# Designs tried in a protein design chat: VH-VL binders against Exosome complex component CSL4 homolog (exos-1). Part 12

Target 1, 208 residues: Exosome complex component CSL4 homolog (exos-1), of Caenorhabditis elegans (q9xxd2)
Amino acid sequence: MLAETLVAPGDKVLDAIGEYRMGKGLYEANRRIFASVAGFVNVYGFRDKSDNLVQVIEVRRSEDQLDNELLPFHGAIVTAKVMAVGLRFAKCDIISIGDKVYKKRFSALLPKKKLRPLEPELSEPFKNFVRPNDYILAKVCEDAEIKDKFVLSIAEDELGVVLCRGRFGEPMQKVDWNTVVSTRTGKTEPRKMAKVPQKCTLPTQSVA

## First folded at step 4 (VH-VL)

Design o11 (from d12 with heavy chain D102F S103D, light chain S28D S30D S93D; framework fv_dalutrafusp)
Fold by ESMFold2-Fast, scan of step 4:
Structure o11 (fold): chain C 208 residues (1-208), chain A 120 residues (1-120), chain B 107 residues (1-107)
Amino acid sequence: as target 1 above (208 residues)
Amino acid sequence: EVQLVQSGAEVKKPGESLKISCKASGYSFTSYWIGWVRQMPGKGLEWMGIIYPGDSDTNYAGKFKDQVTISADKSISTAYLQWSSLKASDTAMYYCARFYDFDYGYFDLWGQGTLVTVSS
Amino acid sequence: DIQMTQSPSSLSASVGDRVTITCRASQDIDSYLNWYQQKPGKAPKLLIYAASSLQSGVPSRFSGSGSGTDFTFTISSLQPEDIATYYCQQSYDTPYTFGQGTKVEIK
C-alpha cells in the first residue's frame, strides 16, 4: 500500500520500515508495518536541528486537513504526488507541507533541469528520476520561465522519491539513491530516491 | 478550431533546397511539441524528430539528424522542416503532428500531410 | 533504438468480427505505447494511448491492453469504416518508433 492509499486498521502499509521514521497511526508486527487506524498513508519531511531532512511515514484522517490558509512558500519542503511526466516537466500535486496535509491539492511543475544539481541540460529521460504516481519530497523554488505556478526541485540529495509503485501497481523498495526493486517481480527500476539521514527526536514543520 | 495546416505539395530536383511548413491554430503553440513523421510511398510511418516551440529545443532520430533541420517560429505559430540538398530518396509524404508529452506521450492532432516528390 | 514488430502484416475479416493485432517491443517500454489508425489517403488518427486509454471521441469497440514488451489492439466488432492500416508506436524513449503497420480489409 502507498501514499494517498486509504487503509483500515490491520492493513499492511510497508513490508519493512526501511529508511522511514514511523509516525502516528502505524504499528510494527513481524517486522512489517500496519495501519492502527483508518485513514490515508502520508509521508512528510522536516529539517532537524542539524539541518538533516527526516522522512516520516504515518496514517492520517481526512478531517485533519488544512483549509489552504498556509500556501506553499519559497524554500519550503513539501510532499507532492507526481501526476504526469512529460519531456520537460512533470506535473505534480502538492499534498502536504511538513506534517500538515492540504484539503485542496496545489498544482506544481517539476522541471527536468531541477532533477539534478549542476546540469543545465539533462540528457537522461524523466522516467529515470520519477514516474506517475510517485510520492516525492521536494523544495518549492522559483523559475524564470514559470511565473504563475509552484515550481519544485528534487536536486538536493535529501529530496526525491519516498514512495513509488512498479508497473503492476506493487510497492517498490529502495535499493540505493537511484534504484528501487519490485516487491512482486524482484526487477529493478531507476528512481531518484530521497536520502534518509539519522533518526531525530522532534518532528517539526519544514524550515524555509 | 484546433488544427495543423501544412504547406502544399512540392516537386523538386535532386540537390535543391526545400522548406515546408506546419501552421498551428486554436491552441497554445508553445505548450506542445511538434513532431515530423515521414511516410515513403507504400511504406509505414517513420518518426523524424520533434521540437518544443517555447524554446526551440529539438530531438532528432539519428537517421535524420544530418539530413534535415526542424525549426519553429512562435510569433506566427508555425513549425518547419528543411532540407539543404534533396535526394530522390526524400520522396515521401511528410506529416506534422502535435505531441502531448504528458500521460505517457502521444500524437493527438495531425496535419493533412505535404507530398514531396524529388525526381531528376 | 527500440524496435516495434506488428503481427499480422495484413488481415481480411467480415463485418462484426473481432479483430486482434499484436505489437512487440524489443525492450520493456512499460505502458508507453500508442495505437493509430490511417485510412487510405488520410493522416493518422490517435485511437489508444498509454497502452489502454481510449482517446476522446473514439468508438468503444476499439481497445488496447498489455504492458512491458507485449501489447494487443482489438476491434470488438469490425465495421466497414474501420478499413485502414493500424500502427503501434512507443513513446518510452526517442526515437519514438512505429511498428510496420497492419492492413485491415473487409472480405
Scores: ipSAE 0.184, ipTM 0.632, lowest interface PAE 4.1, mean pLDDT 84

Design o12 (from d12 with heavy chain D102Y S103D, light chain S91H S93D T94F; framework fv_dalutrafusp)
Fold by ESMFold2-Fast, scan of step 4:
Structure o12 (fold): chain C 208 residues (1-208), chain A 120 residues (1-120), chain B 107 residues (1-107)
Amino acid sequence: as target 1 above (208 residues)
Amino acid sequence: EVQLVQSGAEVKKPGESLKISCKASGYSFTSYWIGWVRQMPGKGLEWMGIIYPGDSDTNYAGKFKDQVTISADKSISTAYLQWSSLKASDTAMYYCARFYDYDYGYFDLWGQGTLVTVSS
Amino acid sequence: DIQMTQSPSSLSASVGDRVTITCRASQSISSYLNWYQQKPGKAPKLLIYAASSLQSGVPSRFSGSGSGTDFTFTISSLQPEDIATYYCQQHYDFPYTFGQGTKVEIK
């Protein structure tokens, strides 16, 4: 079960917490992470006092969602879901801003040029960075070509994929900055993974 | 006004080279992808590959990567599909089409097609 | 790669009939599906994008529905000019794959 998957108490969310900080609505048993409340799985990031991006996984209820009161703004760190991969843009829905989850998602584009600090080689495909159904931490930015939609960037080291599924819907585990491994098959796939600074990787358990 | 005009039918022998063209008019050539779609006689549509004329970025379907070259010339708003050595199995209708790639992806404008016949 | 399976491969119907064509994806593609019409001897034409959005200039008798893995294309009242082969195409993940086509003929 992964982000925006509806879960009930006792449902398994992750095989291991990994680099995530454990947020509300989760508990750990036998080194596995389970939902303690009914809701949907969410992943979000925020910058701490030292400007380190902290990644949190939690379970949220529908009543906790924002109803368009705070629009995504330039420079904001948001969580987005990759909806479809195009040739020049990935199509995304913005899910949350910090720990505030939107009730109605905002459409956004992730340009190929915003996948790395230095633009990717023209021939390098999106699938080496993101795939449909990936959840990403991204910065809202501007792009000269895009005037009518939100624009996202995962170019900074702390941004990128935070949660993704394998071919059978199984959770993937981060291996390094560009590699994930299937918890079911053991096979690896490329992804541009969000980097968590070491000071932000101290786990904190949340009670339901 | 907005249109894609393809070069005329070709009859070739195996081993010959060929370059067919797709000329765009009525829109900003560098702002849309141009894709190539093959249709073998009596068969369905096959995606071959696509080019973004603004920066010459290309993306090919796996089986066509080593068979054809897709290119574009911005100065004359023309895209090309090229074979270095034709085979009889290349006999098909070839369509160029403008691909809209923004919030959705689709072919919204098609050329009339170029029939390529390769026989000994 | 995502495989697209269309059914039926061909059908014959009378003018005024409701015609339904289905398309099934090998995995969930949300609503990222297009429908094209190809008349004999002509290039294809986009009819529907994003599963259910009608392309400008396309008659309202054409419609699309569905999400996930199962999609339907409908002609509410078949006209003589609708004789064509119809193709679905997913644009969820590259390569963008077409279905094999459904040939629609009038009795």
Scores: ipSAE 0.337, ipTM 0.685, lowest interface PAE 3.4, mean pLDDT 84

Design o13 (from d12 with heavy chain Y100G D102Y S103D, light chain S93D T94L; framework fv_dalutrafusp)
Fold by ESMFold2-Fast, scan of step 4:
Structure o13 (fold): chain C 208 residues (1-208), chain A 120 residues (1-120), chain B 107 residues (1-107)
Amino acid sequence: as target 1 above (208 residues)
Amino acid sequence: EVQLVQSGAEVKKPGESLKISCKASGYSFTSYWIGWVRQMPGKGLEWMGIIYPGDSDTNYAGKFKDQVTISADKSISTAYLQWSSLKASDTAMYYCARFGDYDYGYFDLWGQGTLVTVSS
Amino acid sequence: DIQMTQSPSSLSASVGDRVTITCRASQSISSYLNWYQQKPGKAPKLLIYAASSLQSGVPSRFSGSGSGTDFTFTISSLQPEDIATYYCQQSYDLPYTFGQGTKVEIK
């Protein structure tokens, strides 16, 4: 979509793939990830057969966009861009649902009370969780106060920020669930980062 | 009649406490934020902070966080701005304003202002 | 904090003139910009919200445009009652910040 980061073949997308699954439109060279096609960078999530949230990074061309045949629905995992932060709500645009990227943005609200579980009156500012231009994985939910708009939650551990930039537009690298570091300055900033589930998280196995 | 009515002008000495009010009428007091804006004599507008009366959630500009307290009493549809110890630098016109954060944020209804003068 | 810079700080124009005021944000604020009018001795009044949306009851001679970092406010035909100071304000990120104001006077 026009709101997303555009890349050309050969542009560096990531310094390392990390725990992301590599999708289409990318290639690896010298342990770095580059765009193989012209398009826009997209991150999306889906629940696998074991109910683990899998995070995928890819480059999409405009012809790959969905015609908005499938509207966001309650319980769905979507990728959204944070457009602005308010007092009770951050304003977001839904970019994709699962592996389907929308042609048209859907407006959505991320309530402050949906940033963390178990704390109904969150006193921390939005900037400790999300900031404008961050890309997030979020779950579509309902809220009694909000009518005729989609409502998002990032309260679950597997939800939150997947891509963000620092003050100078530089990529930020995840340090832990609550911290990112500038690739340019080395300074840290708070964010609620989406936890990437380990594919090898199996029940404890007995050893000989 | 949708309006915000502020308390009258105040003349105070440094070190004194003060609490000024902003009474809302004609709309659902708990459905909007109330913000406070300072204007020093001959100067521009400065946003100080804001309160959601429904649950008393507040947000302050950093400069004002330790200087003032914003509160609200939803039983009488009134918001307050309070100083524990006034300084001469607090001399200013103080406006309250209604803020709606539905689709876009803006201040669409303003009180008439309360002039606070702090001098020895 | 997002800094809002208005220009000019003051201007004098004749009745019927087109008046243009600009506002620049220190970072992109999309369309989250409002314009207020403050007449001498009075509280501010909202004229334009979301960069270009005219508030109900405001005369059509007032308009706004722009997005990102550069915004313009225009009075197409200045009237005597338009003598006031005009302020831009961003509602994109906390803390909310105002421009320094532009004083409009008649020659």
Scores: ipSAE 0.016, ipTM 0.549, lowest interface PAE 5.5, mean pLDDT 83

Design o14 (from d12 with heavy chain D102I S103E, light chain Q27E S93D; framework fv_dalutrafusp)
Fold by ESMFold2-Fast, scan of step 4:
Structure o14 (fold): chain C 208 residues (1-208), chain A 120 residues (1-120), chain B 107 residues (1-107)
Amino acid sequence: as target 1 above (208 residues)
Amino acid sequence: EVQLVQSGAEVKKPGESLKISCKASGYSFTSYWIGWVRQMPGKGLEWMGIIYPGDSDTNYAGKFKDQVTISADKSISTAYLQWSSLKASDTAMYYCARFYDIEYGYFDLWGQGTLVTVSS
Amino acid sequence: DIQMTQSPSSLSASVGDRVTITCRASESISSYLNWYQQKPGKAPKLLIYAASSLQSGVPSRFSGSGSGTDFTFTISSLQPEDIATYYCQQSYDTPYTFGQGTKVEIK
């Protein structure tokens, strides 16, 4: 299931919740996640009081969208859709800011130099990080070369791809921080996946 | 005036090396990509690869990555396309073009072309 | 790689005629399609970018439309100076591929 995909009650959204926190409009049955309302799938993130990025998946009704009430701002964590990938910039549409979904999309650019922390020059192609139609969590920032557009960064570990499709439109499954696998073909593709902090549980901790 | 000026026509034998040039003027050379496009006699346009002169980052079409080298010298605002060993199949018109990639990607400024003829 | 197919490969029309050329992508490229004009013996020239945006200085008789996989290029009233080969090109993903070209001639 992908973000902005229209769903009806009972439609399967995910095969497992995995690293996401369940938001509104979803329910779990037999460890699978289904829509409880009609609407569209949305993924968003926010920084908690400890500065950890929390990723939430939800189904939201179209009538819940904002109408330019809160513009994207510097430092904000947004959900964006990658529209096209160039050589130095990816073109993106900003979909939401935190838990608030925009009625209209805001155009943004994701520079190649903001795919990783700047230190060595990026020799890897853009497609190893994001591809068209990927949904990403990104931070709004500034860039000296871009004066009249929103600029995004996914350089931090908690930022990156949250949902993506393979070449046949099938969902991709996260393997690790830089790899996804097709649920149809079993072939892997590179992506810079957004990292979610592991839950702290007594059975999996070794701290005395 | 904003322009790309390419080096003159070349006539070479198979196995010879060649380096052709594309000199930019009238704009910030380090702020745009320069692409190379091949057109074989009587055929269409074929994208070969591209370079960002500001840091020499390159991207090649798979077919050309082992056949040619694209480079740039930002001190003289000149991009280059180079072969270590020419083949008869390299006979073609070669264009350099400036690639704008901020809002949308497109080739908005083209050189006049360099005709390369490779024959025995 | 994304394959670009143009139709027709060539056409002949009279001055003042409406000319249409189509371009099809092997997968969706949204609106990331450009149209170039190449006159005999000359370098290509950009006419249309982003499927429908007219490049500065290009006559308004040239237009483009389409989205996804199917695109159309139109000359509303063919002029003698429009004799050329026209190419579509996708800029959605590398390698940036061109269509095979459509040769436009006057009958």
Scores: ipSAE 0.210, ipTM 0.652, lowest interface PAE 3.9, mean pLDDT 85

Design o15 (from d12 with heavy chain D102Y S103D, light chain S93D Y96W; framework fv_dalutrafusp)
Fold by ESMFold2-Fast, scan of step 4:
Structure o15 (fold): chain C 208 residues (1-208), chain A 120 residues (1-120), chain B 107 residues (1-107)
Amino acid sequence: as target 1 above (208 residues)
Amino acid sequence: EVQLVQSGAEVKKPGESLKISCKASGYSFTSYWIGWVRQMPGKGLEWMGIIYPGDSDTNYAGKFKDQVTISADKSISTAYLQWSSLKASDTAMYYCARFYDYDYGYFDLWGQGTLVTVSS
Amino acid sequence: DIQMTQSPSSLSASVGDRVTITCRASQSISSYLNWYQQKPGKAPKLLIYAASSLQSGVPSRFSGSGSGTDFTFTISSLQPEDIATYYCQQSYDTPWTFGQGTKVEIK
């Protein structure tokens, strides 16, 4: 299961729902999660009524994509893909805002100083927080040094990496808020993981 | 004129210390990174590390982290690369280069190079 | 670390020839690839950034293309002053890494 992976009805998306809330286009059978429609796998976050950031996994059809009518705005929670990790900025593409996926990606920068509330030590590398191809939940913010790009922050506990891959393209599993483990090798890697409330039961849903 | 001017060639013995310089002119020194690139005789380019002169933030390639120190003096727009104890394997041409790091990263301005020869 | 492999390691061509050099990354680097020219005894010079963007002041005979893992650098009509070693470099993830270089000579 990978973000933006194309699936057909009946394809297995997850072996178990884990920390995600089930969104559209999915169904449960024998505790495994399958696609009920053709489309692509998406992960997004939104603030619920109690201000908890909820991570949702879904299968989205292309016609459900937003036509860039709602630009990212200050304070919005977005899903972004880390495209490249520089020295002071990670280069990101904003994929979605809440449960709405953009048709055109927006360029954004994630400054090193917005990776956690206490600014990382100058010598602490980005690889301890995010890596290229990671998918992150981030908050749109402002930065005095950046005037022509959207600016992202993952400094809050509920923001950070939601999906990432190991060196062989395998899915990584969250261990805690700063550690992931390879599903293939069992080796751990540092990441600043988005904190998600544990769900004891899957959301109520029907097989379509 | 926008340029990086490096210090002259050095001939040293193993165990000696050395500090080479890279002086910037014609642009805002504190607004760009300055990187150091090694080229051993007859070999290709190898990135060593980089410094942001505005706050002295540094990033090193792993194999160079404990071998060299990169520093900068913004009052004279000069970056430095230094060794506490040279080895024969440090014999190389050393380039400083300005790195633009915003939406894309690239070295857009290069010094002329400093040849360092370390032999007994 | 990301490994960059260039092909060929050297080539000889005539003035006016189309020259192509390839660069392969050990993993996908999107479009975060640069091309540099180094003439004998001189410092490198940036020709192309972001895989296909021509640096200001660089002649239009130089071009780049590609994304992901496979990239191409082209000189549409080789000139005598183009004799040099050409390097690709990824800026996708630190440490920054260069290809081993391709030496271009005139026949």
Scores: ipSAE 0.284, ipTM 0.669, lowest interface PAE 3.1, mean pLDDT 85

Design o16 (from d12 with heavy chain S31D D102Y S103D, light chain S93D; framework fv_dalutrafusp)
Fold by ESMFold2-Fast, scan of step 4:
Structure o16 (fold): chain C 208 residues (1-208), chain A 120 residues (1-120), chain B 107 residues (1-107)
Amino acid sequence: as target 1 above (208 residues)
Amino acid sequence: EVQLVQSGAEVKKPGESLKISCKASGYSFTDYWIGWVRQMPGKGLEWMGIIYPGDSDTNYAGKFKDQVTISADKSISTAYLQWSSLKASDTAMYYCARFYDYDYGYFDLWGQGTLVTVSS
Amino acid sequence: DIQMTQSPSSLSASVGDRVTITCRASQSISSYLNWYQQKPGKAPKLLIYAASSLQSGVPSRFSGSGSGTDFTFTISSLQPEDIATYYCQQSYDTPYTFGQGTKVEIK
């Protein structure tokens, strides 16, 4: 899994940038993405000026983890790793908030009822949405039954899985909002994938 | 005081239906899952499935999803395991057990077991 | 499904001996592993949860360790009442799966 994958300068991170924006510590050569510094790979999301949730991939150095602590707060968009899938809750570790990567992981719960918008009769298993070791973009929220614990939601379209691997450790490629395909076997698996906005470029400036 | 009490032993013929029970007492029935575990004679433990009595949400092991139905009646704090048509291969001891699933999942309270014998 | 393999399938030991049972998961399960004791004719009893946490009321001679894929259960000084079959169980993902069991007998 990317968030704790150590890389050295020159290591290949991705075969193509895909839907990610390139953050720090990366460079592109022959349409492939490589590490420019030693560190670990991280993926995070933030809302841009137009309120679009943007997915960024970067390489973080150890010293970058010395940023001041900012606890997860209600409404925040965080990156979390799915640690285990239970019956009513998936257990997650919060990795980062925006571009700040925590030195200590914060435990959080992802309730089954917060996998889709307001579906009280959600009978689909967690495996159709998230699986252990998936990395997700999630919103910190409140739950009437849970107090003094971090609670996550991926119900909104822009939230969900951002990175996952197949059973052989191979990268999975997004097909659509609910489907990924193995780059090794060609078989599909269900996942609730985080929606990425269309690429936005700066307005063309006229040269008078 | 805190206990799970299962219904008594059953002797049935292939093709018959059966519903066995697991009655909880001494705790809030709707705050814990109830799971069912099968043990065939001389063999190990097999998890069959689980139910959350508060909303009747169920999760089954794939092998058992089409073989049995798990249900619960929270008005009498009782969980059930049901077969529409028994087979000789259903001969086993069946345990119900309380499951806690917030931080770490585990079965901390077990019923005494219900022996089901299916023979012609 | 996650496969749980126990070793050995059975063992014979003397009272006072140190007994060690191992359990291996087919994939990493972090610390989501439990150990149960089943005496002949009785329901299973939880001894250890979360790989190393001793259940209330369970004697301190029982202990567990490990994480990821490899786990160990130990009885530091075997007593006659410890004669039973011991099972590991993963609670990392459904379906929850048990090891095949280790039968502990006295020589």
Scores: ipSAE 0.065, ipTM 0.581, lowest interface PAE 5.2, mean pLDDT 84

Design o17 (from d12 with heavy chain G35N N59Y D102Y S103D, light chain S93D; framework fv_dalutrafusp)
Fold by ESMFold2-Fast, scan of step 4:
Structure o17 (fold): chain C 208 residues (1-208), chain A 120 residues (1-120), chain B 107 residues (1-107)
Amino acid sequence: as target 1 above (208 residues)
Amino acid sequence: EVQLVQSGAEVKKPGESLKISCKASGYSFTSYWINWVRQMPGKGLEWMGIIYPGDSDTYYAGKFKDQVTISADKSISTAYLQWSSLKASDTAMYYCARFYDYDYGYFDLWGQGTLVTVSS
Amino acid sequence: DIQMTQSPSSLSASVGDRVTITCRASQSISSYLNWYQQKPGKAPKLLIYAASSLQSGVPSRFSGSGSGTDFTFTISSLQPEDIATYYCQQSYDTPYTFGQGTKVEIK
């Protein structure tokens, strides 16, 4: 499931939760994830108290949407949809800021120089990082060259693609930081995937 | 009308400098990239480079990076291709072409071509 | 650089014949492939973009197909005005590269 798709209770959202934390409006049955409320699918990120970026998937009701009272701001982590990819910029629509989903989409640019923290121009093609219809976690930043527009960066390891589809509309599964695989065809495609920090597990058992 | 009009044919000697032009009309010049494409006599098409007229951002094919300069003047909607020192192997037809780079990218509008002949 | 290999280099066919030209990329370019027609003494003209999309004003006898590395261009019923050299071109990554061209002649 992708792309702020309207769902009804009982609709399938994912075949497996994967690396996401399960948020509101979802339930698990037969190892699959379903909507428990009517609304739209959303993916968002937030930094916890230890500065780890946590990625959450949820279903939001339409009445939970913001009335444009909180604009995107410098340093904010947002969820955006890639609309088109060019030579210098990808055009994106900002969908949410943290767990707050906007009623209005805000236009933004994702510059090629903000795909990785490199000063020289990237030698790799833009399409190896993001493609149209991908959903990304990105940081709102400023660029002296780009004025009067929101500018996004996915250069940090924990930022990048969080949801994407293959050519048949099938969900893609993360293989590593730069590779996804089609759940239908088994073929791989390049993407810059948002890195999920390894879980810190504390010992929960002790011996007498 | 939407068009790209290139400067006229040039006959030069090796070592001479040259600057040819491509003038756009009928559309927003700063909203599209302009490409330069070379075609040597009896040969196929070779992409040389591309410029975004709004800020003069350029990308070159490796073999042309140090041989030519691509520039644009948005005040007169004109793109340029320049050589500091021509050689006989620069003899070719040179085309400029408009590139729409979103979605899939393609060259939808071409200039008529400028024939450059370099001989001693 | 992405290399584009076109075949055949030339062909001769009769009016009304189906003509097929193929193009192979040295790596996957998804659907970022365009086809151009160049008549003698003229600039190239875009016929097909995004592997299979027909440019506005181009006759429906021209078509394209394929994805990834292997692409095909077809003229369903060759007309006299179709005498030209045809080029494939990838727009996946810079430098944008062309195939070597296929010259189409009438016998």
Scores: ipSAE 0.022, ipTM 0.550, lowest interface PAE 6.6, mean pLDDT 83

Design o18 (from d12 with heavy chain D102Y S103G, light chain S93D; framework fv_dalutrafusp)
Fold by ESMFold2-Fast, scan of step 4:
Structure o18 (fold): chain C 208 residues (1-208), chain A 120 residues (1-120), chain B 107 residues (1-107)
Amino acid sequence: as target 1 above (208 residues)
Amino acid sequence: EVQLVQSGAEVKKPGESLKISCKASGYSFTSYWIGWVRQMPGKGLEWMGIIYPGDSDTNYAGKFKDQVTISADKSISTAYLQWSSLKASDTAMYYCARFYDYGYGYFDLWGQGTLVTVSS
Amino acid sequence: DIQMTQSPSSLSASVGDRVTITCRASQSISSYLNWYQQKPGKAPKLLIYAASSLQSGVPSRFSGSGSGTDFTFTISSLQPEDIATYYCQQSYDTPYTFGQGTKVEIK
């Protein structure tokens, strides 16, 4: 599932039952999720009335993109692509806000101090949390030292990496909250993975 | 104007200590890294290390880790490069430079340089 | 450490010529590559960052391209004031490393 990957009706989007809430442009068959329309795979999040982060997967048509009509705002949950990782900051492009995908992306910064709320940031390399080309679910916040850019945080457990690729462009599979494994090489890499809340999973069937 | 101003040229003998300075103005000193780059006479550029003045976090090239100390005083927006005991091989032009660390990192502002000559 | 190798070490060209300098990294550095100009007796000046982005205030005759291990810096029409040594620098991983420099002279 990639925001820049075009899918056609009938293409498989997910091989995992209950990973996300199903949005538009998708259908379920034989416990797998398929595209029902042509478009781009998108993952987004929003907070429900109980303040639970709901994660949604959808297929979006290019004609449905926003023309920068709703700007990112403080407290908003956005989907962003990590463009580059530095020593204390990562450059990100905001792709969507809630269920609305931007036509032109907004530049944002992800500070190292916004990766974990209580962990010593200087004791762990930035690249153990996010890497270039990762897609993240993040909260827009303000920072006293950064006045000319949008600022993101992935410090909450339900925020973090939702999609990433290995060195050969292969999909990575989540192992746990801080580990992914290459579907090609079987080697593991560290990442701060977004936690999927239990209530956001698809219903399971029980047969007695 | 955004600028970095370095201390004047130094002539020293082997074994002496030295501390040179780099004073920043026109921007938020605590929001950018300050790096030090050495250029020996007739040679190219060598990165020595950097400091983040906001919390004094440092990162050194292994070659320089035990030879120099990088520090900063945010109350006067000044970064420092210090030797406890100079060697003749330390003879070089030393530049401080602001490192713009917003994803892709680069040195976007440079001091004029401090020439250090160490001879007996 | 990541080694940066520039080619050529020096070149001579005429005013108006297209000048090309290359830089190779010993491992993939994606687009974490910068180009600096150093005129005689002066501090270096940033020209290009992130492989291909022109720094504000730098003339449009300067450009950069490439990704991974192979990078190119171009001056589309050499001017007299462009006499300088040019350095590439990787910022992918510490220690940050510079190429050995390319000296550009007028014929």
Scores: ipSAE 0.571, ipTM 0.787, lowest interface PAE 1.3, mean pLDDT 85

